# Ledger of designs, part 28: VH-VL binders against Non-structural maintenance of chromosomes element 1 (nse1)

Target 1, 232 residues: Non-structural maintenance of chromosomes element 1 (nse1), of Schizosaccharomyces pombe (q53ek2)
Amino acid sequence: MEKERQDGLSDKHKFILQYIMCRTAGVDNEQVRELVQEQYGETATVEDVINELNNSLHNFDFKIKRVQDQLDGRLTLHFQNLSGDPVSQMATPYPPVQIELMRKIIEWIMKCDDYQYSLTTLQIQKLSRKEMGLAPSVIESHLHTFERDGWLRQREGIWTFTNHALAELDAYLHNEYESNLYECNACREIVIAGYVCDCGYCLHVYCCKHLAHVNCINCNTPWANATVIGRW
Below, E stands for the ipSAE of ESMFold2; O stands for the ipSAE of OpenDDE; V2 stands for 0.75 times the mean of E and O plus 0.25 times the DockQ between their complexes.

## First folded at step 9 (VH-VL; framework fv_ciduvectamig_arm2)

Design w06 (from v01 with heavy chain S30Y; at its last look DockQ between E and O 0.42; V2 from the best seeds 0.00; counts 0 for: pae E 4.4 > 2)
Fold by ESMFold2, look of step 9:
Structure w06 (fold): chain C 232 residues (1-232), chain A 126 residues (1-126), chain B 110 residues (1-110)
Amino acid sequence: as target 1 above (232 residues)
Amino acid sequence: QVQLQQSGPRLVRPSQTLSLTCAISGDSVYDDSVAWSWIRQSPSRGLEWLGRTYYRYKWYDDYAVSVKSRITVNPDTSRNQFTLQLNSVTPEDTALYYCARDQGIAAAFLYYFDYWGQGTLVTVSS
Amino acid sequence: QSALTQPASVSGSPGQSITISCTGTSSDVGGYNFVSWYQQHPDKAPKVLLYEVSNRPSGVSSRFSGSKSGNTASLTISGLQAEDQADYHCSSYTTSSTYVFGGGTKLTVL
């Protein structure tokens, strides 16, 4: 077999790129793996194709980011524009009041008490009424829109960021909420589901499980005594 | 298509600073799915990982304990390269130095080196 | 002194299978599944053969396989060929967020 190298994007690379771009809220890595194997053969890897795409995309301020779920490690792929304001890009289809609400929800999640990084529907309704004068039924409509569009997710009325939102907001959260933000010491991604030791060493739930540590490697106290981040 | 091209002096006197450069083609030094490592090899110690630098929101580094007081690994985003500086060298620092792309911070926990530079033999003497 | 222990040399005849061991501690090989193996021919940079104990990157022959039990990882080369004559290195990520390597094993094909 020849070891030829592509100097640019092939038709198959462009097809994979378009597949990912059309799924703006992210696409499951396994779905892209199947597509890559169909296009290139059973020995082809998603990692190689994505690396080659990113080499071409970087000069245009775009990239495909691999995102690992903080609980179960499931990988998704997200097409990102690196040049714009991330909140404005999230909120492009929304009228000004919804943009303002999204910024407030981000703030409320990041400043939430007890390391929860999540809010109940009731908490959002109370804060929205107090700070913005919005009726509860209006809030439920807006939350449904944010869930539909892939920015927020909920479980039994507990709302937090999707993996897509975390990927898009990465720079914004670091810049605006540095003092409220935890990063995983294993993978350096923002933590909204994980553990933080009193010494400050922090891991996602998934990263902690896969590093097979019973104690914090920085200070040797048990992870059983660490502060839980998030509701999961 | 990723290529790592090393440059730097091959002879360094004791107590001087060893400086090596690794130029990256086919990838970016601020690719936030990888890290950029320096590894050296000698007959007595074999392969020895020295340290790495990588970008997330900001630049991070990790260094081997044995050299941590003397080492710096720096990115240069304008030239798409990264450098090794090792201060106060002794003859024990004589080795073949490699730069390598490090998968060690990828979300999938790959933790291996997939692309290596050509190697630079650095002698510390006289 | 290397943090991981490998035999200094091993030999085999064409067509045989050989196994190279890599022994560490609970802080590296025993504590994680982040063991990788590298092949290095004379005057060449190392090339990765396996990662995560047993996974092969694209382009690596299925004759190379890996396993781990406790603190010892193993590289097995089946159907030994002349071109397999090289140095073989194991490495592991550690609980201190560093990498360690074995001392290397020189494989001679008789």
Scores: ipSAE 0.336, ipTM 0.707, lowest interface PAE 4.4, mean pLDDT 85
Fold by OpenDDE, look of step 9:
Structure w06 (fold): chain C 232 residues (1-232), chain A 126 residues (1-126), chain B 110 residues (1-110)
Amino acid sequence: as target 1 above (232 residues)
Amino acid sequence: QVQLQQSGPRLVRPSQTLSLTCAISGDSVYDDSVAWSWIRQSPSRGLEWLGRTYYRYKWYDDYAVSVKSRITVNPDTSRNQFTLQLNSVTPEDTALYYCARDQGIAAAFLYYFDYWGQGTLVTVSS
Amino acid sequence: QSALTQPASVSGSPGQSITISCTGTSSDVGGYNFVSWYQQHPDKAPKVLLYEVSNRPSGVSSRFSGSKSGNTASLTISGLQAEDQADYHCSSYTTSSTYVFGGGTKLTVL
C-alpha cells in the first residue's frame, strides 16, 4: 500500500474516501472493492483501506460504516457523521417543518403496531394531519423528498427506512427508541426485517436464511411459528 | 497500527482466579465495529476461544460454554484495556493465553481475529 | 462446543498443492460464511490467512485460497514453499455468537 502522508492518508486513500463521501445514499461494497483493487492492486482489500480511513476519520467524528441489507445481505458502505443529532445534520438542508415531519415519521415507524416498522401513505397522511396540520399534498411532496434523498423507501405504498437511513440513524434509534427496537442475535444490528422467536431470539431475514435452521437455535421452536418483524 | 500488550501473572494456584490484562493501542475499546476476545492454546486442546466483550451502545459479553460459569471479560474504558478473569482454575486451564481483536461485530461482519497479543503462558500448579 | 475437525497433519513437496479440510456443523461452518484460517509458526501468534472463507487480507500470498461446501471449509496452498511449514487453524463464527476453532493441522514441507 502507498505510504501514508504526514497527514495520515495517502492520495489514493483520500480518493477512495472522496468517492464514498460523494455518494450520500451509500456505495456498493463491490464497487469500492473494484476501486481499491484498481488503486492498490488485486491484493488490496476494502477492509484494510476502510480501517485506515476510519483511524483518521475517528479524530473528526466521522466513520465509514458497512451495512448489510437485512433481506439479501448486500453490503454497502456509508459515510457517517457521528457528531450531533443525525436528524438535524441531514446532508440535505430541510426546512424545520420537514425535519419535524421526519422525526415524527421515525417515531411512528419505531412505535408502530405489530412489529411492522413501516407505514402506509395513508397512515402517514392521517397522522401528519392530526399532529402537524399538514395537507396530504404537502405530505406527499415531503415523502418524495425523503425518498429522493435516500432516507425512506416506498414499495406499494408502504414506507420504511433505507439502509442509508439505518446507518445514519443507528445511534439515534438506540438512544431514543431502545425499548422499541430489536437487535439481531447474530450480528447485533437493528432488525426491521426479520423474525423474533417467542423466547426472544431475533434474527434478520438474511441471517436466518443463512443459518439454514428450521428451528430457533435458542429454544428449538420452529421459525415458522416466529413473529415476523417488518413488512417485506 | 493496532497493538495489544498482555500482562498478568504466569503462575496460578489451583482454585484461585486467573487474571490477565490486555492493553490496546491504536484503537479504542469503544470501537463499535470490533470485539475484544480472549483465546487460549494448549497441546491437548489446540486453540480455544474463551470469550469477548464489545460495545454497541451498550456493553455485551459472549462466552464459550466450556468456561461460561467461570469466566468474566471486562472492558476498562479508563485505561483502554480489557481483562480476563477465570475462576476456580485447575491444571486443565494451563495454556498460552492470547488477547485478540475480532472483526465480528455489527458493521464489520468479517468475524475473524486480525490482531493478537504476544501471548501469556499461564501455569496452574500447586 | 466441539472443535472443528481438521487433519492432524499434511505433507507436500515444494511446488505442490495441498488442501486442508475443516469440518463443522450447520451451527458453525455450515451456518455462516464466516470461516477464517490462520497460520502459526513456532513461538508466534496465529496470523490470519483468510477470512469469510476465501478473502485474503493485505500481505497474504495469492498461493492461499479457500472454499466451502456444506459443513466443510478448505484451505488450499499452491506452489508449496519451505516457509509454509507451520500449523494451520480454521475458525468459524457460530449461531450462538461464539467462535470455534479446529484442532489444527501441522504442515510439513518435504
Scores: ipSAE 0.343, ipTM 0.770, lowest interface PAE 1.7, mean pLDDT 90
ESMFold2 (binder alone), look of step 9: mean pLDDT 91; pTM 0.938

## First folded at step 11 (VH-VL; framework fv_ciduvectamig_arm2)

Design y01 (from w04 with heavy chain A106P A107S A108G; at its last look DockQ between E and O 0.48; V2 from the best seeds 0.00; counts 0 for: pae E 6.1 > 2)
Fold by ESMFold2, look of step 11:
Structure y01 (fold): chain C 232 residues (1-232), chain A 126 residues (1-126), chain B 110 residues (1-110)
Amino acid sequence: as target 1 above (232 residues)
Amino acid sequence: QVQLQQSGPRLVRPSQTLSLTCAISGDSVSDDSVAWSWIRQSPSRGLEWLGRTYYRYKWYDDYAVSVKSRITVNPDTSRNQFTLQLNSVTPEDTALYYCARDQGIPSGFLYYFDYWGQGTLVTVSS
Amino acid sequence: QSALTQPASVSGSPGQSITISCTGTSSDVGGYNYVSWYQQHPDKAPKVLLYEVSNRPSGVSSRFSGSKSGNTASLTISGLQAEDQADYHCSSWTTSSTYVFGGGTKLTVL
């Protein structure tokens, strides 16, 4: 019986891994699919390559996680370190005041009123002045840094988590904010853009669009009447 | 590399509880990238998915509607295994039972079974 | 509901192509791209041939291909060989967070 032989596929796997690792805020699944096909041929699938990488990464407490966008269903791939404090991992080069601001922004987003799971720039400035004594110009600078580094995104001055932040913070949010979060009944991921029916059945925007039913499958109430989660 | 080894009784009387065990080697039952399923096969119904368990920040389960009132699937991290318990069995529960590794963690989007146990034929007869 | 319909049997001669259908609803085959196919030889556990409608795992022959149109998925086996004689099962994820299987198709190689 012969020993298992290494081949050039191992070097190609390392190339794919490094491509994903260099894009710490996540990478489009389609971009990686095209890269996989370029490296392995047109019949190769991104799913097989990622599964093989994860089998290797498991022993080092790393993994590559696929994340579905809550609005359009676009898949992205995210390299995760499964050990240590996720907030510190998000903020590895940041000084202590920025780490504390990130923890506060997470709290403010998770505890905001009316299912919003988002804050305006002005809300963040007001809260940070009140709770941390920070000037508005300092907050603007820190928010742009968090946006640049892929932790927060904004639409017309309304700030919320990126898909990368949701992936990194998953366990943290469940541990610290269990009573404040919603989970999608279709995919069991945290909902910050979606719908919740009066009966409690909850879906991401995308998950709702791709179900056949125009009404909630649990209570038959139209989704058009459901409470909207998030601002999108 | 991943292997699933099944054990449990092969004869169960009606109204009793069917209990099967699936031991895992080459992976962990708490691997949060997969789920762990039970599937059965009979001549009259073919393959039938029964239920699963998986870990994230806590343990989740999903069960087929047809058995939901009678089934539990339990992980055992200390023994690296998971079990099927099916209460109040009838002759209609006679089947070949498989455990399987389930790639269908919802956020994984793969939804297939890549490793299967050897199968356990369970007969329900008085 | 949720049961997937497959033909009970299909046959072909060596070298031919055959197609096995799997028909569901908008709550499973039609609503998702999460269809998988399994080959099962006598006294063996099923083995996955395809997932996500048309993706082949490593080690599965390119003679096996898949497609979907509406609520019907199809497995095509080209260049039929004697060892292809087996049962074939389709499966889909559903909107109820469950799996469903087809009734299975016995392929006979003449």
Scores: ipSAE 0.121, ipTM 0.648, lowest interface PAE 6.1, mean pLDDT 85
Fold by OpenDDE, look of step 11:
Structure y01 (fold): chain C 232 residues (1-232), chain A 126 residues (1-126), chain B 110 residues (1-110)
Amino acid sequence: as target 1 above (232 residues)
Amino acid sequence: QVQLQQSGPRLVRPSQTLSLTCAISGDSVSDDSVAWSWIRQSPSRGLEWLGRTYYRYKWYDDYAVSVKSRITVNPDTSRNQFTLQLNSVTPEDTALYYCARDQGIPSGFLYYFDYWGQGTLVTVSS
Amino acid sequence: QSALTQPASVSGSPGQSITISCTGTSSDVGGYNYVSWYQQHPDKAPKVLLYEVSNRPSGVSSRFSGSKSGNTASLTISGLQAEDQADYHCSSWTTSSTYVFGGGTKLTVL
């Protein structure tokens, strides 16, 4: 936290903010809860502290965003830069070629066929070679960097966004890929892991499980007949 | 500090439209982390949630089934307020009406009302 | 969208512990921890006591606690005080993406 920010925050708030900022991949809500309680006592809540922080951060085009995991509902807090191009303003400085690659990967994920919102290593390599002339080994290296830095995750060679990436790229994705994204009808967040009913009603895996685990709320069709969003 | 200030007529004739306004201070009606709700209270029905409006890169509205056909909740970003419109009122719509901030949006499933207006008693009578 | 069921009234003496129940269905209270409790004094707006069954907002006394079992949520007030005399309301998020409230409980401190 830059000392130059005269945002009127208490030292404890600054400490909590720093704690969140230092964890670029996000921090577990429970960890922050524990920290808040340690600093302010058992009656203090994460929400109140975060709200106060966000009130100050708003003036600087920053925000702490809470993200719920689309599969298991785990809550994490993320420091978000709201200024400029979020892809270009990533916390980790990347060479221009890596920034461009990330931009392309985002596009490929968002425009992926059948709403899978994921890509295989081979697909990324193929597309990167075709569009950017990058060698497979170079792509592997960059993917490793993106994974390390918490932007992408891979499971068995399948790549998709992390919760951190979703938090950071939220506005960008809405702005650039509105026609390519689904929103959860329950929590109104972007869906990369969920279900979409034939009627158009869409839920995260987690939201479906907890709010409407049997039938679509909109048309009462069983979710078993719904289209799966993402690979999970 | 968030404050909600209600205004509007306290007497409405049957079949007319009930209209109330809730002015927001200390927060924005377009805050994408909260929703703005109307709730009414009567001796016969207790507390009853009516509907809400909220912004998430676009505006959304949710309404209770009981009033869905007659209700409109609208934001006013220019004045940082939101309104309630309830059409074709009957004496059954006589109640103390509250506006409230709803913590149910976005992905954090908190689902509670943390700030309330002062309430407006609206009587439906000929 | 029927109201949640609360006892009409409960009473207790200062220092005692009382519990208020809120019974719903699998479509509301029986869901996953989306119950909130509100205290309402005469001529005042409701004030949130608990959210997500048992979480206390800042400024709410630790004397207030909440639990849920099946389709029934419970508010417990320990160390009852005179100022606790008020109406208490439960609410729940529903599977229909709406809120439902209980009928309210009048607490009298004897």
Scores: ipSAE 0.485, ipTM 0.806, lowest interface PAE 1.0, mean pLDDT 90
ESMFold2 (binder alone), look of step 11: mean pLDDT 92; pTM 0.947

Design y02 (from w04 with heavy chain A106P; at its last look DockQ between E and O 0.41; V2 from the best seeds 0.00; counts 0 for: pae E 9.1 > 2)
Fold by OpenDDE, look of step 11:
Structure y02 (fold): chain C 232 residues (1-232), chain A 126 residues (1-126), chain B 110 residues (1-110)
Amino acid sequence: as target 1 above (232 residues)
Amino acid sequence: QVQLQQSGPRLVRPSQTLSLTCAISGDSVSDDSVAWSWIRQSPSRGLEWLGRTYYRYKWYDDYAVSVKSRITVNPDTSRNQFTLQLNSVTPEDTALYYCARDQGIPAAFLYYFDYWGQGTLVTVSS
Amino acid sequence: QSALTQPASVSGSPGQSITISCTGTSSDVGGYNYVSWYQQHPDKAPKVLLYEVSNRPSGVSSRFSGSKSGNTASLTISGLQAEDQADYHCSSWTTSSTYVFGGGTKLTVL
């Protein structure tokens, strides 16, 4: 933790903050809960500590954000930079070409056809070659970097955002791709894995499973007839 | 710390509009991690959630089905407050009205009320 | 939306343990782990005791605990004290993106 921040936080709060900050891919909510309880006792809650931290962090354009996994509902905490261009201000310093590539990948994911919100390695390579003149081997290297650093995940050559990326890029995505994104009607978060009913009602996979696993809450149409968002 | 201060008339005539204001201190009405709710309490109906407003890159409102056709919850960012408007009131709307901070912004995944106003008894009578 | 079902009243002696039930449906208590409990003293606003079934906010005594089974949530107060005499309310988030409250339970400490 930067000693320069005279935010009035206790040493224990600073410790917890540091713990969260050091885990750039996010930290499991339960781990933080355990830490909070260890530091403050069993009566302390993650929510209270996070609220207090956020009160201090707000002055510095930082925030700890809770994210629920869109598939399994797992809760993670993420340290978020709210200042400036979130793509340019990534925690990991990237060369300009990598930053630009990341920006392009975000765009390609968000504007992907059929609401897949994902790209194959081949698609990324083709687009990157076309738009940036990058060689496939270079793209592979950068993708590996993005994966390593917790921005992108791949399954069987299909790439999409991690929860960390979604947390960090939340404001950016809302600002730049409002017309290209779906929001969950239940939790109001961006949907990259979910369902959209013909009536327009949209839910994450997890939210659908827990809130309305059979029919759309809005029009009572079976989810089996809904359009799938994302590849998962 | 967060404080909620309620204001508004305590007597409303039938068919008129009930209006209450909740002033927020220690937090922002546009805080994207919380919602702002109205709840009423009566001996006959107990506690009843009426509706809420919250900001998540845009403003959202959720209302109880029982009052959905008559209720409006509005934020006022300039004054850091939010209001309740309940139209066409009847004696059944007589209750103690509370404003509350709702930790249940869908994104927060908490869904409870942590701070409450002092309450305002509103009587609907001719 | 129908209110959650609570017993109208419960009583206990100091030092005893009492339990208050809150029964809903698969659309509320049974649908989510978003049950909260509130304590309300006379002429006071409700105060949150538990959220998400069993989590205690800061400042809430460990004497208060919560559980859920099926469509029924339970608040347990151990080591009952005179100051615990109050009304207790359960609440739940619903599948319709609304809150529902119970009818409230009056706890009398004998």
Scores: ipSAE 0.423, ipTM 0.798, lowest interface PAE 1.4, mean pLDDT 90
Fold by ESMFold2, look of step 11:
Structure y02 (fold): chain C 232 residues (1-232), chain A 126 residues (1-126), chain B 110 residues (1-110)
Amino acid sequence: as target 1 above (232 residues)
Amino acid sequence: QVQLQQSGPRLVRPSQTLSLTCAISGDSVSDDSVAWSWIRQSPSRGLEWLGRTYYRYKWYDDYAVSVKSRITVNPDTSRNQFTLQLNSVTPEDTALYYCARDQGIPAAFLYYFDYWGQGTLVTVSS
Amino acid sequence: QSALTQPASVSGSPGQSITISCTGTSSDVGGYNYVSWYQQHPDKAPKVLLYEVSNRPSGVSSRFSGSKSGNTASLTISGLQAEDQADYHCSSWTTSSTYVFGGGTKLTVL
């Protein structure tokens, strides 16, 4: 007895796609791995399923992007719509003033001093008053909304991009902030938590730890002497 | 299905420019989920990656150190192809040249070649 | 001259298992899990067997497996068959945004 062999996107692939699509802030790669193994068997790989989905999605200007956390290397999967302006798409449910604040926070993070790629709540409040005339209580409300919706994260009042935001803004940041942007020489992704050597060679925190190099491979200067990117 | 079809001259004289073309069917050269590579093979050096181009928000290229001063990989979106230009060739550039689809862009986190052209043997001699 | 070191040749009898090594540095094989393996029959283009050290694309036999320890990756072929006689190449991504290949290994099935 034979079963009809599927020659396109299966119902199991569609289920995996829907699982990822419903989690707009991204989904842990290991959760998807478990789901793939439940649907296809213990030896099935998430990598093959995602590649097959992306081959189907390519023609419709969608894709699933994997993002590596810059500190601990954890992978998350993000469904992306590649058409349109990513900042407007991030901010579609927001009032105009909140959209303008989002554009300004992106600018302030990318142009902040001392390689910090992060801002304190106070810095955001000062800049918002100076450049937009917004009250501190309005800023607190908007920041909590951006945190709730998965665009910004904070630790003890220090704000920066989430992995979700970096995935959505990738092309925008490269296009609008090329002169302010560092790329990891190991994985070629944007660095907001890492190290840059005086010679310009740059690594994420995770990539540097993973490589276990004491010195920069480009100029042999110790990583202990490198400029720190981000606050982490 | 994706297919890569190569074309170009099989004989090139020293100091001239080697130029090869790879035509793509079943995918787009501007597909921002892949890159497009040139790889050559000779008995003395085995497989040798030469360079690649890919599109994200702009065109990027990466070239092997050994040929970086002489190589250009050019996309052509209107013809859905990409080309290799290798300037100032010597007999050491005699090899079997392949084009390949390259999964190794940052957003994909995969680094391998899934589709290869048929190969073009290029001889550099006077 | 190859950036990655492979044995020039290996041989085995039908049914035997063989292993092909691929040794690099901490800037490629040792630093990443971006190792891939290719099978090449005479007069044919290479065909990918494994990516990310040990993942098999659909359609590749489970007789092919991969592993890595430190700066050395390994391809293992179990249950050797006559059709496995071919050249085998390893490749890795590097921290310099390049690919490197091994020198290739000719497998002879006795």
Scores: ipSAE 0.011, ipTM 0.572, lowest interface PAE 9.1, mean pLDDT 86
ESMFold2 (binder alone), look of step 11: mean pLDDT 93; pTM 0.951

